# VH-VL binders against o82653r152to333, part 35

Target 1, 182 residues: o82653r152to333
Amino acid sequence: KSLNVGIIGPPNAGKSSLTNFMVGTKVAAASRKTNTTTHEVLGVLTKGDTQVCFFDTPGLMLKKSGYGYKDIKARVQNAWTSVDLFDVLIVMFDVHRHLMSPDSRVVRLIKYMGEEENPKQKRVLCMNKVDLVEKKKDLLKVAEEFQDLPAYERYFMISGLKGSGVKDLSQYLMDQAVKKPW
Below, E stands for the ipSAE of ESMFold2; O stands for the ipSAE of OpenDDE; V2 stands for 0.75 times the mean of E and O plus 0.25 times the DockQ between their complexes.

## First folded at step 22 (VH-VL; framework fv_pasotuxizumab)

Design t1 (at its last look DockQ between E and O 0.04; V2 from the best seeds 0.00; counts 0 for: pae O 5.8 > 2, placed apart)
Fold by OpenDDE, look of step 22:
Structure t1 (fold): chain C 182 residues (1-182), chain A 122 residues (1-122), chain B 107 residues (1-107)
Amino acid sequence: as target 1 above (182 residues)
Amino acid sequence: QVQLVESGGGLVKPGESLRLSCAASGFTFSSYEMYWVRQAPGKGLEWVAIIYSSGRTIYYSDIIKGRFTISRDNAKNSLYLQMNSLKAEDTAVYYCARDTEWFTFDYYFDYWGQGTLVTVSS
Amino acid sequence: DIQMTQSPSSLSASVGDRVTITCKASQDIDNDVAWYQQKPGQAPKSLIYYASSLYSDVPSRFSGSASGTDFTLTISSVQSEDFATYYCLQHNSYPWTFGGGTKLEIK
């Protein structure tokens, strides 16, 4: 079984920390070229006969309006095309930073990615760096802020650095893996 | 490293013409929308015009009433403002600015030039 | 045209004070509001974009908020370098329009 997982989020979202924790061993950075975009491999998680590959999404940008490309033609012309290539998409952000100084761009990204379901892709929202948040109530507030976004199948609160909640995420990803020719 | 430098300002009489230039450096000029803002002495900021990266899309403020023309030369990394039929009320410091079209999750900055003074007086 | 009504036109404060500047849009403009700081003889400096996001070099004592068509710039604790004129801008639709400005002076 295999699963391709894309992780999108700002540089401070902790994508590398999470993948490092999950994989246990840092995989040499390899770039995969698709027909339109180059993807950076963050890591590979292998358990038994199941392999989960994690990819970064370099070059992902939002327009000033916060509107992303929804049509195929527009996507082919930019980095958003790569988003559809993943079986699972993790939208990740620093929940601590969001509480302290929210970035409208991040909020827009979260909302945009959560607005409509993709029939070929499962999406999850990952609130990272929970270890930096002192009050649990604050985490709940953030969860409430994004709770009504239909495209997200699951919400995860994790610390990629400390490992909190990562087991649940890992298990979820393993469960999403499908039989594919390697 | 991003730099915008306005030039072309000066003293002119009503009815005369003047062309302002803005030299851009430190970024991919052709990828950004550029706009002009002016400020009369002791007054507030006033948006004048914007030109999109391709140069095909342009919007003007109503105050210029077709007297001004914004243009750009991407090969020269330059923005221009042709001002015709100048009036006393056009007296202002004119600023060129970069309008960031795309948001990245890294460091974000907006950039303005230091401005060039246009004085229209008899 | 969209009007941005900025208030107050001027205010006096002491170092350490909390100050609030408000812009009210004449219609719904989402969060397409930016705030600028301008000191005498200088070009405007960008402070906030999209109503509440700070530019990278802006101190954390600055904050922006939005409620409907009301937009607010707040300085939690005014510092000596903060005495300047502040402007809001709507860039939701053309023509872009600035607020009238607020001059923050030393009390």
Scores: ipSAE 0.019, ipTM 0.628, lowest interface PAE 5.8, mean pLDDT 86
Fold by ESMFold2, look of step 22:
Structure t1 (fold): chain C 182 residues (1-182), chain A 122 residues (1-122), chain B 107 residues (1-107)
Amino acid sequence: as target 1 above (182 residues)
Amino acid sequence: QVQLVESGGGLVKPGESLRLSCAASGFTFSSYEMYWVRQAPGKGLEWVAIIYSSGRTIYYSDIIKGRFTISRDNAKNSLYLQMNSLKAEDTAVYYCARDTEWFTFDYYFDYWGQGTLVTVSS
Amino acid sequence: DIQMTQSPSSLSASVGDRVTITCKASQDIDNDVAWYQQKPGQAPKSLIYYASSLYSDVPSRFSGSASGTDFTLTISSVQSEDFATYYCLQHNSYPWTFGGGTKLEIK
C-alpha cells in the first residue's frame, strides 16, 4: 500500500524539516520527470506494508522577476499539472509569520486550495512553527480565519522543527494510506 | 468590457454613516477579489480593504480602525463599503478595484471604477 | 506595516526627457511592487506589475526595475500624455501600502 502526499507552501514554510522529523532520517532526493516538471521526493515514511511518500510541489510559489504576465501564467499553470494526482495535499504555512506580517500570496494559496471540495483528493491545512508563537490563543484566531474552507478535511498545528503535533499528522497520513481504495 | 461603477457618495456630517456600492459587469464577479481604495482631495492613494472572492476573508487598513465594513453580494455582482462614525479625514474619492487572475498568486488592481466622492464636514 | 517611501514628490520635465521615480520599501518585499499612473480627474491606470513587467498596452518607454528594496519606474523619453501622478504599491504583506506619489509636470 502507498500514499502519495504533496506538500505545498512557500519555500520557508518548513516542508523539509517536517519531512525529516516524520521519517527520522533524511532521504536522498529521488527525482521523477513529467512532461514539464520534475517531482522531488522529500521523504518516505514506512510502517509494515504501508508507505507514505512525500513530494515537493515546485513552481506554485515561484519568484517572478522580470517575466511577462503571459509567461508567468504559463509557468504557474504547468506547475499545476501534477497537483491533482496526489492522494493527500498538505497546504503548509508559517503561522508565526502569519501572525506578525501575513503574506498575501500564502493567504491566496490557502483560500484557493480550501474553497472548493475535491472528492478525489483529501486536503489538510498545516499551521507550522507553532513553537514560535508566544500566546497560544492566537493560534485559535488563525484557525478561525480559515475555518470556512470546506475542502480542508483537517487542520494541524505543528512544529516540524520541534516535533509538536507531528505524531498526529503522521498517524492521520498512515490512516489514509490504510483506508485508501486499492 | 470590464466595468466598475461606484455609487452612494455624498455630503454627510461627522458621526453619520454612509454605504457605498460598486456595481460590476463584464466579468465573472464571484471569481475575483475586490478592493476599496480612497484618495483625499489633493492627496495620494490609500488602500482601504480587500474582500476575497467568496466573501469569507477580509483585510482592512489600520487607518479605518474598525469603523468600515467591506462586503459583497455575488448574486447581485455588487461590492459594498459600510462607513460608520465618519470623520472629516474620511473625506475622499472612493474607488472600487478588481484584482488580477487568481492563479498567478499576484495582486495588483487591473481595473478601477471612476470613484464616488464622500464629503464629511462640520 | 511596510512603508513605501516614494521620491521625488514632484518633478518637472520636458518632452523627450528621461525620468526616474523611486520607491524604497522598509523591508524585503521580493518584487511585489506595482506602479500606477493617474491623470487629474481620472481613475488610476496600471503600468507595471511584479516590479518590472509591463501591463497590457503600456508603451515600451515605461520600464521598472528593482535592486534590493529600491524600486524604480523609468520613462525613457517623456511624451505629452505622460504628465500625471505616479504611485507605487506594495502587495507583499497586509496591510498593503502605496507610496506618497510623484507628480510629473511639464517644464
Scores: ipSAE 0.292, ipTM 0.702, lowest interface PAE 4.0, mean pLDDT 82
ESMFold2 (binder alone), look of step 22: mean pLDDT 89; pTM 0.910

Design t2 (at its last look DockQ between E and O 0.11; V2 from the best seeds 0.00; counts 0 for: pae O 7.4 > 2, placed apart)
Fold by OpenDDE, look of step 22:
Structure t2 (fold): chain C 182 residues (1-182), chain A 122 residues (1-122), chain B 107 residues (1-107)
Amino acid sequence: as target 1 above (182 residues)
Amino acid sequence: QVQLVESGGGLVKPGESLRLSCAASGFTFSSYEMYWVRQAPGKGLEWVAIIYSSGRTIYYSDIIKGRFTISRDNAKNSLYLQMNSLKAEDTAVYYCAREPEWFTFDYYFDYWGQGTLVTVSS
Amino acid sequence: DIQMTQSPSSLSASVGDRVTITCKASQGIDNDVAWYQQKPGQAPKSLIYAASSLYSDVPSRFSGSASGTDFTLTISSVQSEDFATYYCLQHNSYPWTFGGGTKLEIK
């Protein structure tokens, strides 16, 4: 079984930390070019007969101008078609930073990716760096902020650095894998 | 490596027209929204207009609306500002600038040209 | 239109001083605030484009913060090259609007 996972988020989201924690075998940096974007292989997680491949998604960010909260029609017309290449898309952000100094770009990304379900792709929201948040109540506030986004199948609160919650995420990804050649 | 070079400034009389140009290099011009900002002598910065990458979406400040036209030629990597019915209060250094693409949250930059002086005087 | 009220209009400081410049938005604008530095005879230079998100080439002594509609630029320890005029910009909604500027002068 195999699964292709794209991770989207700002540089400070901790994408590399998460992948480093999850990945049993780090694959040499390989670039795959799509129609509009080059994706880098972050690593491969192998467990038994299941393989999960992680890809970075540099450049898949919303522009300030012209990329507000787009409806379904606008989404189809934009250059985000490369996102559909992944079986699962992880939208990741630094929850601590969000609490301290929220970035409208990040919020807009989260909402944009969560507006509508993709029949070909499962999406999950990962609130990373929970280890930096002292009050659980604050995490709940953030969760409430994004709880009504229908495109996200699951919400994960994790620490890529310390591994908190990562086991659940890994298991989820393994469960999404389908029988196909590696 | 990113460069923006304004040109076309000069001395004109009230009521006359002037066209400013901004030559862009060092980046994919067609991918970026571009805007103009002006600064009267000894005064603060004032936003003038913005044009999206496709050229279809444009916004103007109220003070210049109806008199100025922002446009772009992506094939020529050029931004323009057509200024008609110029007034004395339009006297300023005009800067072209690039709005950053949101590729990264920590390493995006907007860039400004050095500006071109427009003087409107009778 | 959204107004950005910048204060103070001028400020005198010595090298090593801590300096804070504030911009207050007339309405909610998230964190869509940019800060610029301008020296005489030069084009503005970008410092921050998202309230607290500094460019990598900006010295660490510069920092931005946001609280509601209040935005601040702080220089923790003013250096000789920091004497300039600073501007805030809201780029949340059109028309974009600048603050009135703050001239930081040497005491």
Scores: ipSAE 0.015, ipTM 0.590, lowest interface PAE 7.4, mean pLDDT 85
Fold by ESMFold2, look of step 22:
Structure t2 (fold): chain C 182 residues (1-182), chain A 122 residues (1-122), chain B 107 residues (1-107)
Amino acid sequence: as target 1 above (182 residues)
Amino acid sequence: QVQLVESGGGLVKPGESLRLSCAASGFTFSSYEMYWVRQAPGKGLEWVAIIYSSGRTIYYSDIIKGRFTISRDNAKNSLYLQMNSLKAEDTAVYYCAREPEWFTFDYYFDYWGQGTLVTVSS
Amino acid sequence: DIQMTQSPSSLSASVGDRVTITCKASQGIDNDVAWYQQKPGQAPKSLIYAASSLYSDVPSRFSGSASGTDFTLTISSVQSEDFATYYCLQHNSYPWTFGGGTKLEIK
C-alpha cells in the first residue's frame, strides 16, 4: 500500500509546487533511503491505508563532472542511476516555456526517459503550467510531438500552481499504489 | 582544452555576403548548442542566433531580419554564419559561444571564441 | 521580445567602493538571468547564472539578486581588476537579449 514516485525535470518545472498542491504542507528536512541511495522527500500523499511518497532526484543537476568530454552517454547514465529505483517516474516540464522557447536539453530528457520501456517502472509525462498557455490547442501539438515514446504509460496536462488536472494525476498515482505489484 | 576559433571576418562592401566559421576542439561538438553573439566596436553585446546540437532547431534575433543563416557540420566540428545583404550596422566582432553539457541544465556561456571582425564599409 | 533595460550606462568608482548595476526585464522571466564581465579586447566571462549563482572561480565580492523583474549585480568592494564592462542576459525566451552594458571605470 505504498508507492515511491520520483519526479525529474529541469529547474523551474514546478516539481515542488505540484507536490505541495497534492499534499499540502511540505515535508522538509526529511530523507528516505531507497535501495542504495538517500533522496529528499518532497511530500507524502495519504488516502486511507495507502501512501504515495514523492522524491526529488538528487545529484542530477551537478555543476561539475569528473568525466571526460567524449563519454557524454556514460555521464548521463551515471547521473540518473537513482531514477530507476522508483515505482513511478514523473517526467515534468514547463509546457508554456516549451512552446515559447524549446530547450533541447528538456527534449532530450523527455526522449531519453520515454524511448525504452522498463517492466519494473511506470513512467508518465507531465506537461506542467498549462494555465499559462493561451491557445489550448497548442497542448495537443506538444502531446503529438512526444506521442511515439513507448515508455510513457500516460500523459498529464496539469497546473501545479492552479490545480488543473492535478486530481487526475493524484488518482492515477493512488490507483498504481493499490494495483501493484504490476 | 576547449577551444573555439572564429575565422572569415574581413572588410566587405555593403550588399555583399560573407561566411564566418567557428572551429571547435577539445569537446564533443555534436552534443552542444552553439551560438553567435556580436559586438559593434565600442558598443554592447548582441545575441544573434542559436543552433541546437542536432542542427534541426534554430532561432534568430530580430536584428538580422532574415539576412543571416546559422548552420553546423558536426562531422567537421564547425559552426557557420552565412551573412547576406550586409549593412554598415553589421560591422562588429562576431563571437561563437557554447553552453555547458546538456545534462547539467545550466544556462550560461562557458566558452567563447576570440572573435572575428567584420567591417562593412563603402 | 523581452527588453533588458540595464542601468547605469557607466559609472566611476574607487577601489573599495560598493557598486550596484541593475537590469529590468520588460516581463516576468523567473531567474533566467546571467551576468558577464568583459575587458577591452577580450571575450566576455561568466560571473553569475540563474540570477544569483556564482560561476566557478568568481570572487565572493560579486553577488546577484532578483526581485520581481529587477535584477542586480553587486560588487561589495571593488578591486582594480574589476574595472570592466558588465552585461546582463535574459534566456527565458527567444530571442535572448542582453542589457545595454555598464562600463565601470576608476573614479
Scores: ipSAE 0.065, ipTM 0.638, lowest interface PAE 5.6, mean pLDDT 82
ESMFold2 (binder alone), look of step 22: mean pLDDT 89; pTM 0.905

Design t3 (at its last look DockQ between E and O 0.05; V2 from the best seeds 0.00; counts 0 for: pae O 4.9 > 2, placed apart)
Fold by ESMFold2, look of step 22:
Structure t3 (fold): chain C 182 residues (1-182), chain A 122 residues (1-122), chain B 107 residues (1-107)
Amino acid sequence: as target 1 above (182 residues)
Amino acid sequence: QVQLVESGGGLVKPGESLRLSCAASGFTFSSYEMYWVRQAPGKGLEWVAIIYSRGRTIYYSDIIKGRFTISRDNAKNSLYLQMNSLKAEDTAVYYCARDTEWFTFDYYFDYWGQGTLVTVSS
Amino acid sequence: DIQMTQSPSSLSASVGDRVTITCKASQDIDNDVAWYQQKPGQAPKSLIYAASSLYSDVPSRFSGSASGTDFTLTISSVQSEDFATYYCLQHNSYPWTFGGGTKLEIK
């Protein structure tokens, strides 16, 4: 049994830290290339006869200073053609950074991916770096900001570095792998 | 050819309301974030509001919050600005502007309308 | 709110001159700065995105740069069609804000 999980989010959202914390064993890394995009394998979570493979989505949130508008648009468009290939898509952001200085492009990503239901792909919103948030009440404000987004099946408040909430996410992903196809 | 055509400007008295429209053509309107930007005569540009492509997410500048409402009708390829409780300081040319497509993140206001003048005076 | 302090408010130049216009952000905004040109009676036109990248059809005499919170627009050799007002925009955080503008006038 296997599940392919895409992780999208800004640089420094903590994608690698989260996958490193979740991964108990690693299979051989593989790059997935589609047209002009390449998906880097961040890690593999294995439990019994099931595997969850995590993929980064480079180029979706990457700034492209020095390129012409058309060149950057084409690269971003090609990166998006591969998003539907994942069984589960994790939309991840740094909630601590969001509380201090929200980034309009991160808000755009979260809202776009969450506003309309997608019957072909399961999506979850992952609020990472909760360990850095001094007042936990502020996490509720962020949850309220993003609460009417029906495409997200689940919301996770986690710390990829400290492990808070990570077991819930791991269990959710393993459950999806067992239930596939769904 | 991308076109944005504003309409609905005119002379109104303080406290009155006015509704601006922006008709879009030459592109898939429902795929783009849309903006209003204004410019008082002889003054600089001032961002007013953004509405996301699906019409659910909206942000306003602080100076107009609560008085203006941005909206869109994707079936009619139209963007609107409802302006209530108008003040003399709202006198400006109002431009509608288009973002690049929602999935690109660095290229804002790639097309502008020619603007419509709103004059608020006694 | 992020403030964009643009300077100078106006300047005069002759054809062929090198011109530099600056905007300073009130906080770190990465490279989330764009530059626009506006001629009298016209809508603004996009010049620079991501602080330093040219939009399509913008002449190569235009360039942008960033250092910390200081952002510059440079015209290496001003042409007669470049006399206009220039604006910076930050789009890092809502509300988005423009600089006050710089009017470039012919000497």
Scores: ipSAE 0.427, ipTM 0.744, lowest interface PAE 3.1, mean pLDDT 82
Fold by OpenDDE, look of step 22:
Structure t3 (fold): chain C 182 residues (1-182), chain A 122 residues (1-122), chain B 107 residues (1-107)
Amino acid sequence: as target 1 above (182 residues)
Amino acid sequence: QVQLVESGGGLVKPGESLRLSCAASGFTFSSYEMYWVRQAPGKGLEWVAIIYSRGRTIYYSDIIKGRFTISRDNAKNSLYLQMNSLKAEDTAVYYCARDTEWFTFDYYFDYWGQGTLVTVSS
Amino acid sequence: DIQMTQSPSSLSASVGDRVTITCKASQDIDNDVAWYQQKPGQAPKSLIYAASSLYSDVPSRFSGSASGTDFTLTISSVQSEDFATYYCLQHNSYPWTFGGGTKLEIK
């Protein structure tokens, strides 16, 4: 079984930390070129007969500025065509930073990715760096903020650095793997 | 590190043509929409035109539509504005600018060049 | 076309003053508003994007807010380097349109 997982989020989301923790061994940097975008392989998780490949998405281009109202959907669709290549998409952000100083771009990304389901892709929201948040109730506030986004199948609160909640995420991903050649 | 440098401005007579250039550096030019903004002396800013990253999508201000053509050469990291049938009202400093990538989280925001002066006078 | 009515056209203030500049859109434009600062002889500088988000290199005394079709740029405490002309921009729909500008002058 195999699964291709895309991870999108800001630079401080902790994507590398999470993948490093999950994979255990860092995979050499590799690139996968699509028709529109080049994706970097972050790592490969193998358990038994199941392989999960993680990809970064630095080449995603979505610009709010300059969008005509009528052209937004078409433009966004084109810009995010590469996202559809993944079986599972993890939208990741620094939950601590969000609490302290929220970035509107991050919020917009989360909302956009959560707005409409993709029948070919499962999406999950990953709130990372929970270890930096002192009050658990604050995490709940953030969860509440994004709870009504229909495209997200699951919400994860994790610490990629400390490993909190990562086991559940890993298991979820393994369960999403399908029988196909590696 | 991001730089936009306009050139091609000068003095021309009404009805004549002029081609402006904008040389970009310090970023992946082909990934960004680019646009022109002009400012008449002592006046406010006025949007002129925008061209998307691949050059397929273009929008113009109604004021210059049909007279000006925006284009780009991604291989040369260059933006252009061909101005035909120039009028006195076109007299302005012309700025090239880079549109912002909202979801790439790059550390480079929108940037403006220093502008090039176009004077249309008989 | 979407009109951005900017007010006031000019404003005099002293260092330390709180100043507010407003742009009113002729229709709903979400938060697709940017604010620019321009000093004499210079190109415009970006201050605010998405109506209320501050660029990283902009001092915290600057802030943007939105209420319906009303957009506001606020300087909590004007500094000497803030005397300039400010412009709002809507980029919700083409053609993009700027406000008329507000010149902030020293009293």
Scores: ipSAE 0.023, ipTM 0.631, lowest interface PAE 4.9, mean pLDDT 86
ESMFold2 (binder alone), look of step 22: mean pLDDT 89; pTM 0.907

Design t4 (at its last look DockQ between E and O 0.14; V2 from the best seeds 0.00; counts 0 for: pae O 5.7 > 2, placed apart)
Fold by OpenDDE, look of step 22:
Structure t4 (fold): chain C 182 residues (1-182), chain A 122 residues (1-122), chain B 107 residues (1-107)
Amino acid sequence: as target 1 above (182 residues)
Amino acid sequence: QVQLVESGGGLVKPGESLRLSCAASGFTFSSYEMYWVRQAPGKGLEWVAIIYSSGRTIYYSDIIKGRFTISRDNAKNSLYLQMNSLKAEDTAVYYCAREPEWFTFDYYFDYWGQGTLVTVSS
Amino acid sequence: DIQMTQSPSSLSASVGDRVTITCKASQGIDNDVAWYQQKPGQAPKSLIYYASSLYSDVPSRFSGSASGTDFTLTISSVQSEDFATYYCLQHNSYPWTFGGGTKLEIK
């Protein structure tokens, strides 16, 4: 069984930390070309006969300056098409930062990706860096803020760094894997 | 290549209704939030309403809330503004507008139609 | 609602002059500000997004900056084609609100 997982989120979302934790070992950066877009492999999780491949989505990532990754041309042409190529899409953000200094761009990303369900893709929202949040009630507030977005099948509160909640996410992803060549 | 063409404007009396249309082409209409902005003669720009790509999320300005309805048909690449109970103050050029490419995830107007004039007068 | 107080309402300048237009937000709105140019009988044209980013077709003499709740549009050297009305927009929260506009006229 295999699953292709795309991770979308701002630079500070902790995508690499999460993938590193899940895979247990750092995977050398590999590139996979789909259509006209090149995606970076963040890692591969293998358990038994199931493989989960994690991909970055650089074309959809925002820099602090408001710009995405450097290859703007490719991004403009294939960004959303690329998103649809993944079996599961993880929308991830720094929940602590959101509480301290919310970024409207991130909020818009979350809302956009959660607005409409894709029949060919499952989407999940990952609130990362929960280890930095002192009050549980604050996490609940954030969850409440995004609870009504229909496209998200599940919500995860995780710490990619500390591993909190990651087991549940990993299990979820493994459960989404389907029989196909890998 | 992006084209937005408004239509449906005209002269109406107070209390009457009018439906504006915006025909979009040159882009994947269903992937973008669409906006209406109006401008009274000799006045500034005024945001009217926004509708998200799926049509599920909508926001209105307070001035038109309850009287106007924004909608879209993604299959027809069309944006609509149903205006009911029109007032003289609604007299304006109405523009449909598109947000920028979604890869930026920023909300702002980057493409505008040429507008359609709505005149409400007794 | 967030108000955008734009100033001045009108400004006279000569070709070559440096011009600054300001919008002050009634509350914090991050950098969610756009600037538009409108010429008579035309639809608005986008100049700046995200407070300081120029659209690709906008001349470099245009610039945007942000400081707290103060946002500025600057034309370093006004050209003949720059005489128009300019508007700021906040799109941080709904309802979105425009500034009152600044008409840049030839002196």
Scores: ipSAE 0.020, ipTM 0.616, lowest interface PAE 5.7, mean pLDDT 86
Fold by ESMFold2, look of step 22:
Structure t4 (fold): chain C 182 residues (1-182), chain A 122 residues (1-122), chain B 107 residues (1-107)
Amino acid sequence: as target 1 above (182 residues)
Amino acid sequence: QVQLVESGGGLVKPGESLRLSCAASGFTFSSYEMYWVRQAPGKGLEWVAIIYSSGRTIYYSDIIKGRFTISRDNAKNSLYLQMNSLKAEDTAVYYCAREPEWFTFDYYFDYWGQGTLVTVSS
Amino acid sequence: DIQMTQSPSSLSASVGDRVTITCKASQGIDNDVAWYQQKPGQAPKSLIYYASSLYSDVPSRFSGSASGTDFTLTISSVQSEDFATYYCLQHNSYPWTFGGGTKLEIK
């Protein structure tokens, strides 16, 4: 059984720390060509006969700007559709940063990915770096801010550095691998 | 043709309320984030608020200190600004503005209304 | 909140002069800066987005650049239609904030 999981979010969201905590070791940097794109494997979680592969996105979703292409709309739309190839998409952000000074691109990404259901892809919203948030009540306020987004099947509050909540996320992903196709 | 038309401005006394409207046409209003920006006579631009396309995510400038409420009605292609507890320093031309489609992540205001003047004086 | 400190507040120039206007952000904002031109009695007009990309139909004499938290709008050779007020806007973090403006006047 296998599951391909994409992790999308800003560079400092903690994607590497989370995957390192889940798998216990880093996989050496590797590339995998998928159709016309290349995705870096962040790690592989294996339990029995079940395998969950974590992929980093190329960063195009949050960094690309200033294209001088004549048909830039079509090119940008094509780049965004590449994330549809993952079985599960984890949309990850730094919740501590969000409480201090919300990043406009991150808010837009969360809303965009959460507004329209995708029947072929499950999506979850991952609030990372909860260990830095002093008032637990503030985490609930952020969850409520994003609660009316029907594409997210589940919300996770985690610390990739400290491991809080990571076991629940790992168990969810293993359950999805067992239940696939769904 | 994209059009944004503000209305509801006028002369009011300090402490009173006023509701501004922005009528949108020529585009799919429900797909766009919408903004209010203001400019006091002879002064610079001040960002006031954003409301996301769904109407559920909203951010305000600190200058309004919880006195204004942005809202939208996607069925009526309309954006609103409810302005309570008005002060003399709220005197300004109020613009509604739109940004380009989300997929570029290139934030700028590509269409502006002509503005509606709000004057707060005794 | 992120403050955008724009300087100078006003500037006199002759046609043909090179003009530089700066905005300094109070913290890191990547290249999330836009520039606007506004003439009296008109709504603002987009000039530059993402610090250095020209908006549609903006003359090539306009350019933008970034160095750390310092952002610069340059007009390489001022024309008579360029006399206006210019604003920077940061859109990295909510709330968004404008710079104070720079009025470019004919000498």
Scores: ipSAE 0.491, ipTM 0.774, lowest interface PAE 2.4, mean pLDDT 83
ESMFold2 (binder alone), look of step 22: mean pLDDT 89; pTM 0.900

